VHH binders against 8-oxo-dGDP phosphatase NUDT18 (nudt18). Designs and how they scored, part 21

Target 1, 325 residues: 8-oxo-dGDP phosphatase NUDT18 (nudt18), of Danio rerio (Zebrafish) (Brachydanio rerio) (q568q0)
Amino acid sequence: MDSQSSILEENLEKILRGEGLEFDSVAEQVDPVTLRKNVCYIVGAVIFNSKEEVLMVQEAKRECYGRWYLPAGRMEECESILEALQREVREEAGIDCQPITLLLVQEQGPRWVRFIFLAEETGGSLKTTAEADDESLQAHWWDRKSPLPLRAHDILSLIDAGLKYRRNPWFPVTQPVDFPCHVVCQRLFLTFISSRADADDRLWLLMSNNNTSHHPRLPIVVSFRTYISKAVSKLIEDCMPSSYISVHIRGILGVQHNGRIPGKTDGICFNTLVLLENTEEGAEIGSPPSLETDCYRWQEVTNQGLKAKIIERIKDGSVLPFQSL
Short names: E, the ipSAE of ESMFold2; O, the ipSAE of OpenDDE; V2, 0.75 times the mean of E and O plus 0.25 times the DockQ between their complexes.

## First folded at step 12 (VHH; framework vhh_8k46_1)

Design w3 (from v0 with Y104H L105M; at its last look DockQ between E and O 0.77; V2 from the best seeds 0.00; counts 0 for: pae E 5.8 > 2)
Fold by ESMFold2, look of step 12:
Structure w3 (fold): chain B 325 residues (1-325), chain A 128 residues (1-128)
Amino acid sequence: as target 1 above (325 residues)
Amino acid sequence: AVQLQASGGGFVQPGGSLRLSCAASGRTFSSYAMGWFRQAPGKEREFVSAISGSGGSTYYADSVKGRFTISRDNSKNTVYLQMNSLRAEDTATYYCAAGSLPDHMSEYWDELTSYDYWGQGTQVTVSS
């Protein structure tokens, strides 16, 4: 194995483990993220007690006064995603918590992003009506069967996902990692699998050409002007204009954020797993799609252990899901 | 995409009234929350008011509560801002906006980041 292949394989393993990689510059000229000027981040928590009752807060806002929801709120300047989660749960419910894993990332374009966590209670006491304020009226454990007037029903699927993860995790624990980023972007694990009837599958990754590094790097796409899913599709259209390719965003391998310097490190880098499929009616597709540019190249993953890990993640869907609203 | 056309601005005396209109093109107008924002020269764009797709929920910035009323007519694909008791501080370009955040997320409708489509704006000038 040569030194470039070893470096690439090490980096791929780090991303698969959710450890991330240092973020640097991007080619696109976009303004850095500034909280509540061009991006708003929301954190929300699914927390169960020993009876599998879920932590709920009673809303104080006039439009939904007295209705119930998960603890949730806006991330503030100078805090990490996890700090925002712990602060919001404490403020709204009186509970200290420790995150277990991200369950879902939701987006309405790169301008509004919600991070839903499974977390566990580590201390504190439920907020009572005597402690009511403009953040919340009180907090309770809900048995999930008694009638409770909900602010919205969108949280029911989130609660179910939390229960399923506690009982049988279907993707590795995924926590945000501490790497600064100035834009909302995706580092792409963009894959193509060639299948042959008489041989093992071959796995290909899209790699960037001609960066300032002397080793191969995964592509980065900026999502600021469009939805995360559309940014990936635009790259594919620019590189591989073909009517026979479908793009499948499988999910997120990792989330990178720092938040320490307002206006400079408020961005998010998603490490995104993408599968390309050839939709042409042909039995044997042995090569990845042709590239219409010198900006990228296909790299075969020849390390059998690494290949097997990546293919398994794709086939099982063993990734943090994301959802566009 | 949704195209928005704001109109109804002008010059008024303090204490006067204006009614702004924002006409939208698109088949799914009733699916969008609609908002009004304003920007004075040299200032950041700020939230004024928002209304749900059905018209059942409204929200106002504190500075305009009791003076401004937002409404919509989904049969005409139009949102309105009735502005009463105008003050010099209300002088600004007023922009209408449309966003697709679900109605149950209305607490975020005061965020610029919740709106995908913007009109060109209409000028309101309140002078002594």
Scores: ipSAE 0.112, ipTM 0.590, lowest interface PAE 5.8, mean pLDDT 85
Fold by OpenDDE, look of step 12:
Structure w3 (fold): chain B 325 residues (1-325), chain A 128 residues (1-128)
Amino acid sequence: as target 1 above (325 residues)
Amino acid sequence: AVQLQASGGGFVQPGGSLRLSCAASGRTFSSYAMGWFRQAPGKEREFVSAISGSGGSTYYADSVKGRFTISRDNSKNTVYLQMNSLRAEDTATYYCAAGSLPDHMSEYWDELTSYDYWGQGTQVTVSS
């Protein structure tokens, strides 16, 4: 096996495990993002106790004074996503927590991203009204049945997702990994499955042909003004005839973030699983769509174990959900 | 794309009043939260006020609470900022912005990054 193929397979395995890869220089000179200037990150926590009560905090802000919400807040400079989560939960609820997994990533363009976690209590004490401050008035374990004036009802689906995951995890534990990135971008695990009536399914990955590296790399797409989810579609439109191509963003395999150097490493790299389908009638089922550029190439995954693993992930949808708002 | 045109700026004495208007292009005006920001020379752009798509929710910076009122007329695709009891520190270029963050995310309407479209600034000068 060519040393290059081995490296690629190893990298793919890492990504599938939710691990990170070093960020490859984006060919396009894109300015770094800066937290609170041109990008905003929010963290939120779904935390249950032994009675399946959910941790709620009462809002102290004038606009929603006295209403209840999940512990949530803005990331600050020089902190990791996990640190931000722990900080916010402590500040708003008085509780120490350990994240279990990301539950949902929400985005509205490249400049706004919210990370929702399932987490567990590890210590602390519920914030009381005597401890009220600008962060919150108090915290409470909500039985999810008793009337509670909610700030917003969007948390109900998040709570449900948390419960569902606790009962039956449908994707591997996914936590942010410490890898520096200067922009908000996606590393595309972009796949095409070709089915042959008389043969095993063939799996293809789209690879970048950037001359700077002798090793095959997954494409990286940077979002500037569009939804992160749309960036994939744009790439596809740019590199192949799109009229008969369906793009299915399955979800996130991993999240890379460092955040330690303001204005330099405030970016996020999402490892995103994408499935392409050719919907053209009569299309050759045996090969991926033709490319109109030399910037990319199709690479067949020949490792049977790896192929099976990838196909399983695609079919099961065992990936972190990604939602565009 | 939404185009925004702000107007109503000018010179006013301390204690005076101004009303800013921002007209938006397009048919989906009610789908956007509208915000006002201001930027003084040498300072960063700061949040002033925001209003939900329906107009049911309003937000204000602490510095303008009780003095400024944001409103909108969706039939005219226009957002307004009534500024009363103006102070010298209110002197700035005021910008209208449109964002698509849902109402349940209104907590973050004070962030620059919550807005996708920006209008041209209108100058407000409060001076004796």
Scores: ipSAE 0.731, ipTM 0.863, lowest interface PAE 0.8, mean pLDDT 92
ESMFold2 (binder alone), look of step 12: mean pLDDT 81; pTM 0.819

Design x0 (from v0 with Y104W; at its last look DockQ between E and O 0.63; V2 from the best seeds 0.00; counts 0 for: pae E 2.5 > 2)
Fold by ESMFold2, look of step 12:
Structure x0 (fold): chain B 325 residues (1-325), chain A 128 residues (1-128)
Amino acid sequence: as target 1 above (325 residues)
Amino acid sequence: AVQLQASGGGFVQPGGSLRLSCAASGRTFSSYAMGWFRQAPGKEREFVSAISGSGGSTYYADSVKGRFTISRDNSKNTVYLQMNSLRAEDTATYYCAAGSLPDWLSEYWDELTSYDYWGQGTQVTVSS
């Protein structure tokens, strides 16, 4: 195997493990995003005690005063996503925590992303009414059965996801990694599986041709002023417009963010797993869709161990969920 | 995308009233929260009022509470700001804005970043 193929396979393994890759450039000319100007991030925490009660915070804000919610808040300048999580839980609940895994990433419009974590208590003491301030009135462990006036019911499915993961994880631990990014974008682990009755499945990845780097490069799609999921569909329309293709975003393999330099590193790169399926019925499909551009090429994954890992993630859906509204 | 057109501004004496309107285009108007913001020359744009997509929740800056009333008519795709007891300090360009505010964003109704679509603004001048 030549040195270029070995480098590609090593980099694909890093992405599959959630380790990420350095993010140096984007072919599309876009200005960096700036926190609190054109992008905002929210962190939220699902934390259980030994009795499987969930950490809840009583809201101090006038319109929801006295109602209960998960610890959650907006990321501030110069923070990593994990630092924001730990700060918010400490400020609102008095609890120190350590993240276990992301449970869900949500987007709303082109400007807001919410990161929901499963985390564990590592110290601190529940905030009491005597410590009430503008952040919260107090914190309690909720048995999830007793009546409690909730600010909103969206958190019930998040709590259930946390319980499920704690009891039986269905995807590998996934946490943000420390790589700077100047835009909100996706690095696409974009796959096609060809099947024949007389042979094992073949796996294809879409690769970029527009990179002068000697390192393997997966396509990158910038999500500025559009929904993240819609940006993937636009790429497909641009390079495969004559194909009968359905696009399935399976989820997130990794999250890259740094946040250290306001206006320069406020972006996020999601490493996303995407499956293309041919919708034309009746035909045995031995090759990936035709590309109507020289910007990309299909690369077969011939390493059997790597191929098996990727196909398993696709078929089992063992990836971090991503919701786009 | 949604297109917003604000109107109803003008010149008024202190203590007077004006009603601003913001007409919206689009099939999903009722799914958008609507807001009013204002900006005096040389000043930062500031929150005035907001209303949920259903119209069930309304919000006001402390400086206008009790004097201004926000409302919406989803059958006409229009949001209104009734401004009573106007003061010289209310002189500004008033902008309407639209944004999607699910439950997890509902507490940020007074933030500029919560609104993705903006009108061109209408001038309100309160003199002497």
Scores: ipSAE 0.381, ipTM 0.685, lowest interface PAE 2.5, mean pLDDT 86
Fold by OpenDDE, look of step 12:
Structure x0 (fold): chain B 325 residues (1-325), chain A 128 residues (1-128)
Amino acid sequence: as target 1 above (325 residues)
Amino acid sequence: AVQLQASGGGFVQPGGSLRLSCAASGRTFSSYAMGWFRQAPGKEREFVSAISGSGGSTYYADSVKGRFTISRDNSKNTVYLQMNSLRAEDTATYYCAAGSLPDWLSEYWDELTSYDYWGQGTQVTVSS
């Protein structure tokens, strides 16, 4: 096995496990992002007790005074996503928590990202009105049935998702991993499946042909002005005829973030699973779409075990959900 | 893309009033939350006020509460900032911004990153 192929397979396996890869220099000179200046990250927690009650916090802010929401807040400088989550839950609810998994990633352009976690209580005590401050008035366990004036109703779907996951996890535990990144970007696990009538499906990955590395690398796309989800479409449009190509963003395989050096490592790298489908009538079913640039190449995955894993992930949708707002 | 044109800035004495206007291009004005920010020399741009697409929700920085009023006329694709009881510390370049964050995320309308489009600044100077 060519040493290069082995390295690639290992890297793909890491990505599939939700692990990170070192961020290699993005070909394009993109300025680093800075938290609170040109990027904003929010964390939120869905936490259940043994009675399947949900941890809620009462808002202290004037605009939503007295209304209830999930523990949520802005990330601060020099903290990890997990640290931010734990901090916010403690500050707003008085509860210590441990994240179980990312439940949902939401984005509105690369400058605004919210991370919703399923988490569990590990200690602390519910914040009381006597402990009210600028963060919150109090916290309580909500039975999800009793009337509660909610700040917003978006949390209902989040709570449901949390419950569903607890009952039947449909994707592997996914937690942010500590890998520095200077921009908000996506490492694309971009796949094409070609079906053959007389043989097993063939799986293709789009690879970057950057001359700087002797090893095959997954493409990285940086978008600063558009939705993260649109960055994939743009790449496809730039590198192949797009008129008959359907782009399916399946979800996130992993999240890389460091955040320890303000203005330098405040970026996020999403390992994103994408499926391309050729919808052209009469198209050769046996090959991926032709490329119009030498910047990328199709690589067939020949490792049967790896191929099976990837196809299963695609078909099952066993990935962290990603939502563009 | 939404283009924003702010106007109404000028010189005013302390205690005086000004009304800023921001006209937006396009047909989807009501889909955007509109915000006002200001930047004084040597300082960072700071949040002043925001209003939801429908106009049903308004937000203010603590420093301007009770003095400033944000409003919008969707039929004119215009957002306004009525500034009363102006102080020397209100001296800044004021910027209009449009954002597409949904109303249920309005708590984050005080963030620069919540806005997608920015207008040119209009200067407000409060001086004796």
Scores: ipSAE 0.719, ipTM 0.853, lowest interface PAE 0.8, mean pLDDT 92
ESMFold2 (binder alone), look of step 12: mean pLDDT 80; pTM 0.824

Design x1 (from v0 with D103E Y104W; at its last look DockQ between E and O 0.59; V2 from the best seeds 0.00; counts 0 for: pae E 2.8 > 2)
Fold by OpenDDE, look of step 12:
Structure x1 (fold): chain B 325 residues (1-325), chain A 128 residues (1-128)
Amino acid sequence: as target 1 above (325 residues)
Amino acid sequence: AVQLQASGGGFVQPGGSLRLSCAASGRTFSSYAMGWFRQAPGKEREFVSAISGSGGSTYYADSVKGRFTISRDNSKNTVYLQMNSLRAEDTATYYCAAGSLPEWLSEYWDELTSYDYWGQGTQVTVSS
């Protein structure tokens, strides 16, 4: 096995496990993002007790005074996503928590991202009205049935997702991994499956042809002014005829973030699973779409075990959900 | 893309009033939350006020509460900022902004990053 192929397979396996890869360089010179200046990150927690009650906090802010929401808040400088989550839950609810998994990533352009976690209580005590402050008035375990004036109803779907996951996890545990990134970007696990009438499906990955790297790398796309989800479409449009190509963002395989150096490592790299489908009638079913640029190349995955894993992930949808707002 | 044009700035004495206007291009004005920000010399741009697409929800910075009123006319694709009881510390360049962050996330409308489009600034100077 060519040393290069082995390295690639290892890297792909890492990505599939929710692990990170070092962020070397982006093709385009993009300025680093800075938390609170040109990017905002929010964390939220779905936490259940043994009775399947959900942890709720009462808002202290004037605009939503007295209404209830999940523990949630803005990330601060020099903290990890997990640290931010734990901090917010403690501040707003008085509870210590440990994340189980990322449950949902939401984005409104590259400058606004919210991370929703399923988490569990590890200690602390419920915040009481006597402990009310600017963060919250109090915290309660909500039975999800009793009337409660909610700040917003979006949390209902989040709670449901949390319950569903607890009962039947449909994707592997996914937690942010500590890898520095200076921009908000996606490492694309971009796949094409070609079906053969009398043979096993062929799996293709789009790879970056970077003359500077001795090893095959997955493409990285940076989104600065557009939705993160649109960045994939743009790449496809730029590199192949897109009229008959359907782009399916399946979800997130991993999240890389450091956040320790303000203005330098405040970026996020999403390892994103994408499936391309050719919808052209009469298209050669045996090959991926032709590329119009030398910047990328198709690489067939020949390792049967790896191929099976990737195809399974695609078919099962066993990835962290990603939602563009 | 939404283009924003702010107007109404000028010179005013302390205690005086000004009304800022921001006209937006496009047909989807009501889909955007509109915000006002201001930036004084040597300071960072700060949140002043925001209003939901429908106009049903308004938000204000603590420093302007009770003095400033944000409103919008969706038929005219315009957002307004009525500024009363102006103070010297209100002196700044005021910016209109449009954002598509949903109303249920209005808590974050005080963030710069919640807005996608920005207008040109209009200068407000409060001086005796």
Scores: ipSAE 0.713, ipTM 0.854, lowest interface PAE 0.8, mean pLDDT 92
Fold by ESMFold2, look of step 12:
Structure x1 (fold): chain B 325 residues (1-325), chain A 128 residues (1-128)
Amino acid sequence: as target 1 above (325 residues)
Amino acid sequence: AVQLQASGGGFVQPGGSLRLSCAASGRTFSSYAMGWFRQAPGKEREFVSAISGSGGSTYYADSVKGRFTISRDNSKNTVYLQMNSLRAEDTATYYCAAGSLPEWLSEYWDELTSYDYWGQGTQVTVSS
């Protein structure tokens, strides 16, 4: 047993459990992002009562007045993602809530990220028309069958995902963890699986050769004037430009944010599961793609329990979905 | 990527009119919402007007409502800002911008962060 290997395996287990790690990588010398100047975050809630009716709010804003939507809104300065969720549900619906899990993370354009949660009611009372204000006109439990004029239909699949998760969770509970981050970035759980017909699969993980730390570390890729999903493709192009490689972002293992200091901790680190596949016909690849840089190296995951966990997450798609639009 | 070229600025007397144009290049002009913003010296860039990709929805800052009209011609990949009844307070550099705004962002037409691509700007000076 090697102390470096034990540290790595412990850190990998923490990430797989959604516990995260302190933000530990070099961002290139890049200025921190600032909420509402470089990045904006939206939170939204899927909440069911005991009859599996979903919490809906009637919009007060001019462009969608009288239409119905999930409780949702923009994160404000100095709050965590969970605080924003609870504030928005309380302001728009009168309901107190406790998050159960993230259901989906979406990005749109270079600066917008939306976090959709499954949550449960813990108190409060539905907002009535007597309490109508600029935030919302009222709130209602919707049976998901009766006609209701919706602001947009994108929420229907989110509601369905919430029902599915409640009945049969397909990924571990994933909630944002309280670790500050000054940029929007991804810590990459970047995998390659080599297969042979008569042998067990071998699992390879891309590691950083960062000279700052002597223990193995996962790569960090930072968004700079681009979609966060493109940062993964850029890394692959820089490291493996000659390979026939298909990049599959499987989803998110964890989300790290705290928002405590505006302009300094407004960023987010996603712990992202990525699978590389060789697309070259007629070859079974026994080793991972060649790296055309010394910045990274491949590390085989030889711990059988850990390997099995990672392969299962990949094979079953047992990860929080991440959509880049 | 989308390239934006704003034009049509100039000097005009109070009460006069001016028409700004913003020519766009790129694959799908009709899929972008288009906006006009302005910045006077020493002030923050502020929202003026926006129009949806289809042209079906238009938005105006209160300071401009009733005096300015935004329009688009998707066959020419161009958005226009017709400015009438101009005032000294309208003096600024005017910037056109383009952004992809899905339904869950539709209420943020007036946010700088909603627009991905920006023109170089065109100067409008209203003075006697």
Scores: ipSAE 0.365, ipTM 0.686, lowest interface PAE 2.8, mean pLDDT 86
ESMFold2 (binder alone), look of step 12: mean pLDDT 81; pTM 0.823

Design x2 (from v0 with Y104W L105M; at its last look DockQ between E and O 0.50; V2 from the best seeds 0.00; counts 0 for: pae E 3.2 > 2)
Fold by OpenDDE, look of step 12:
Structure x2 (fold): chain B 325 residues (1-325), chain A 128 residues (1-128)
Amino acid sequence: as target 1 above (325 residues)
Amino acid sequence: AVQLQASGGGFVQPGGSLRLSCAASGRTFSSYAMGWFRQAPGKEREFVSAISGSGGSTYYADSVKGRFTISRDNSKNTVYLQMNSLRAEDTATYYCAAGSLPDWMSEYWDELTSYDYWGQGTQVTVSS
């Protein structure tokens, strides 16, 4: 096995496990993002007790005074995503928590990203009105049935998702991993499946042909002004005829973030699973779409075990949901 | 793309009033939350006020609460900032901004990153 192929397979396996890869230099000189200046990250927690009650916090802010929401807040400088989550839950609810998994990533452009976690209580005590401050007035366990004046109703779907996951996890536990990144970007696990009438499906990955590395690398797309989801479409449009190509962003395989050096490592790298489908009538079913650039190449996955794993993930949708708002 | 044109800035004595206007281009004005920011020399741009697309929700910085009022006329694609009881510390270049964040995200309308489009600044000078 060519040493290069082995390295690639290992890297793919890491990505599939939700692990990170070192961020290599993005070909394009993109300025680093800076938290609170040109990017905003929010963390939120769905936490259930043994009675399937949800941890809610009462807002202290004037604009939504007395209304209830999930523990949520802005990330601060020099903290990890997990640290931010734990901090916010403690500050707003008085509860210590342990994240179970990322439940949902939401984005509105690269400048706004919210990380929703399913988490569990590990200690602390519910914040009372006597402990009210600028963070919150108090915290309660909500039975999801009793009337509660909510700040916003968007949390209902999040709570439902949390419940569903607890009952039947449909994707592997996904936690942010500590890998520095200076921009908001996606490492694309971009796949094409070619079906053969008389043979097993063939699986293709789009690879970057950057001359700087002796090893095959997954493409990285940087998004600064557009929706993260649109960055994939743009790449496809730039590298192949797009008129008959359907792009399916399946979800996130992993999240890489460091955040320890303000203005330098405030970026996020999403390992994103993408499926391309050729919808052209009469298209050769046996090959991926032709490329119009030498910047990328198709690589067939020949390792049967790896191929099976990837196809299963695609078919099952067993990935962290990603939502563009 | 939404283009924003701010106007109404000028010189005023302490205790005086000014009304800023920001006209937006396009047909989807009501889909955008509108915000006002200001930047004084040597300082960072800071949040002043924001209003939801429908106009049903308004937000203010603590420093301007009770003195400033944000409003909008969607039929005119215009957002306004009525500034009363002006102080020397209100001296700044004021910027209008448009954002597409949903109303449930209003908590974050004080963030620069919540806005996609920015107008040119209008100077407000409060001086005796």
Scores: ipSAE 0.641, ipTM 0.820, lowest interface PAE 0.9, mean pLDDT 92
Fold by ESMFold2, look of step 12:
Structure x2 (fold): chain B 325 residues (1-325), chain A 128 residues (1-128)
Amino acid sequence: as target 1 above (325 residues)
Amino acid sequence: AVQLQASGGGFVQPGGSLRLSCAASGRTFSSYAMGWFRQAPGKEREFVSAISGSGGSTYYADSVKGRFTISRDNSKNTVYLQMNSLRAEDTATYYCAAGSLPDWMSEYWDELTSYDYWGQGTQVTVSS
């Protein structure tokens, strides 16, 4: 078969498996982001013991002193996301851990991203009050029933998500992968599904034209100082302004980050699954929206195995949740 | 987008007082935390004070605690900074800022990256 088509299908499979793709340069001149200058990343852990009690830490900071929360903290320079998770759990709770999966990714502007993990204990000992320091006073396994003065109640839904995933995973294990990125961006798995009577659905992907690689590539949209839905909406306004479009971000297929070179690799690429729906009454439903630019084109996915795999992820919502708050 | 206009700066002697105002335009002022930051010539912009959307929580840099008071009037879409007992070190351009600060960001009210929208600033000069 055609080498360009085979390369595209291989790349799509890698993204679907959560393996990612090496990040190419973006078309626009955009300065690299810098950790703690214009982006901040937070890691948090949901960890259960054999009794299904959840690991909690007692806060040492003045304004939340004595209140309880999940182990959580800010990523430091030269760390991967997983290294930050393991460091924070060790510092705050005294526990060594290994990640099982991301449970949720949250964004709040301008560029705050929180990564919530389900993880498991692999060693260490709970921090006691004798070991209290600036990071935390102590750590305990919470039975999820006894009253605790919580720093915030947002963690209750996170704990429930961890329990749900442990018992009934609803998306494939998803962990960050080691690829450098200089900006905060989304690689868009941007889909349109057309339905016909007595025939299989057709699947279309939006592809970039005329980038530096000479191969078909998924679009990349930079999310500098904006939410994911806004960045996607602006791309749609630029290339489909005459169409009635409903945008549905299904979640993410993967997270790419390296962090090794401060000021150069502090960015993150999200591989984001998006469904477009045409909302115009009387519009052609069997075709993707018209494009008002040469920058993009619609590519039909004709490989039946790949198509079925993608449609299932869209339809079942079998992707890591992403929230813009 | 939210537009912010800071005013009320000026010249004052040490020990004096000023009241800064920041008028906001936009749809949902009460949904944003509001902050004041300042920047002296040749220095990095630094946190001064912040207030939650409801006005129920206030935050202050240690250097201004007990001297400055932040408040807001959501019916007027305005945040205020009452600055008392001013010192020469308080000389700076003061910027107001607005941002959404959900619970998991509650401890980061002093970070520049927590705020999406920024005013043009107003000059405060404290000199004998």
Scores: ipSAE 0.274, ipTM 0.597, lowest interface PAE 3.2, mean pLDDT 85
ESMFold2 (binder alone), look of step 12: mean pLDDT 81; pTM 0.821

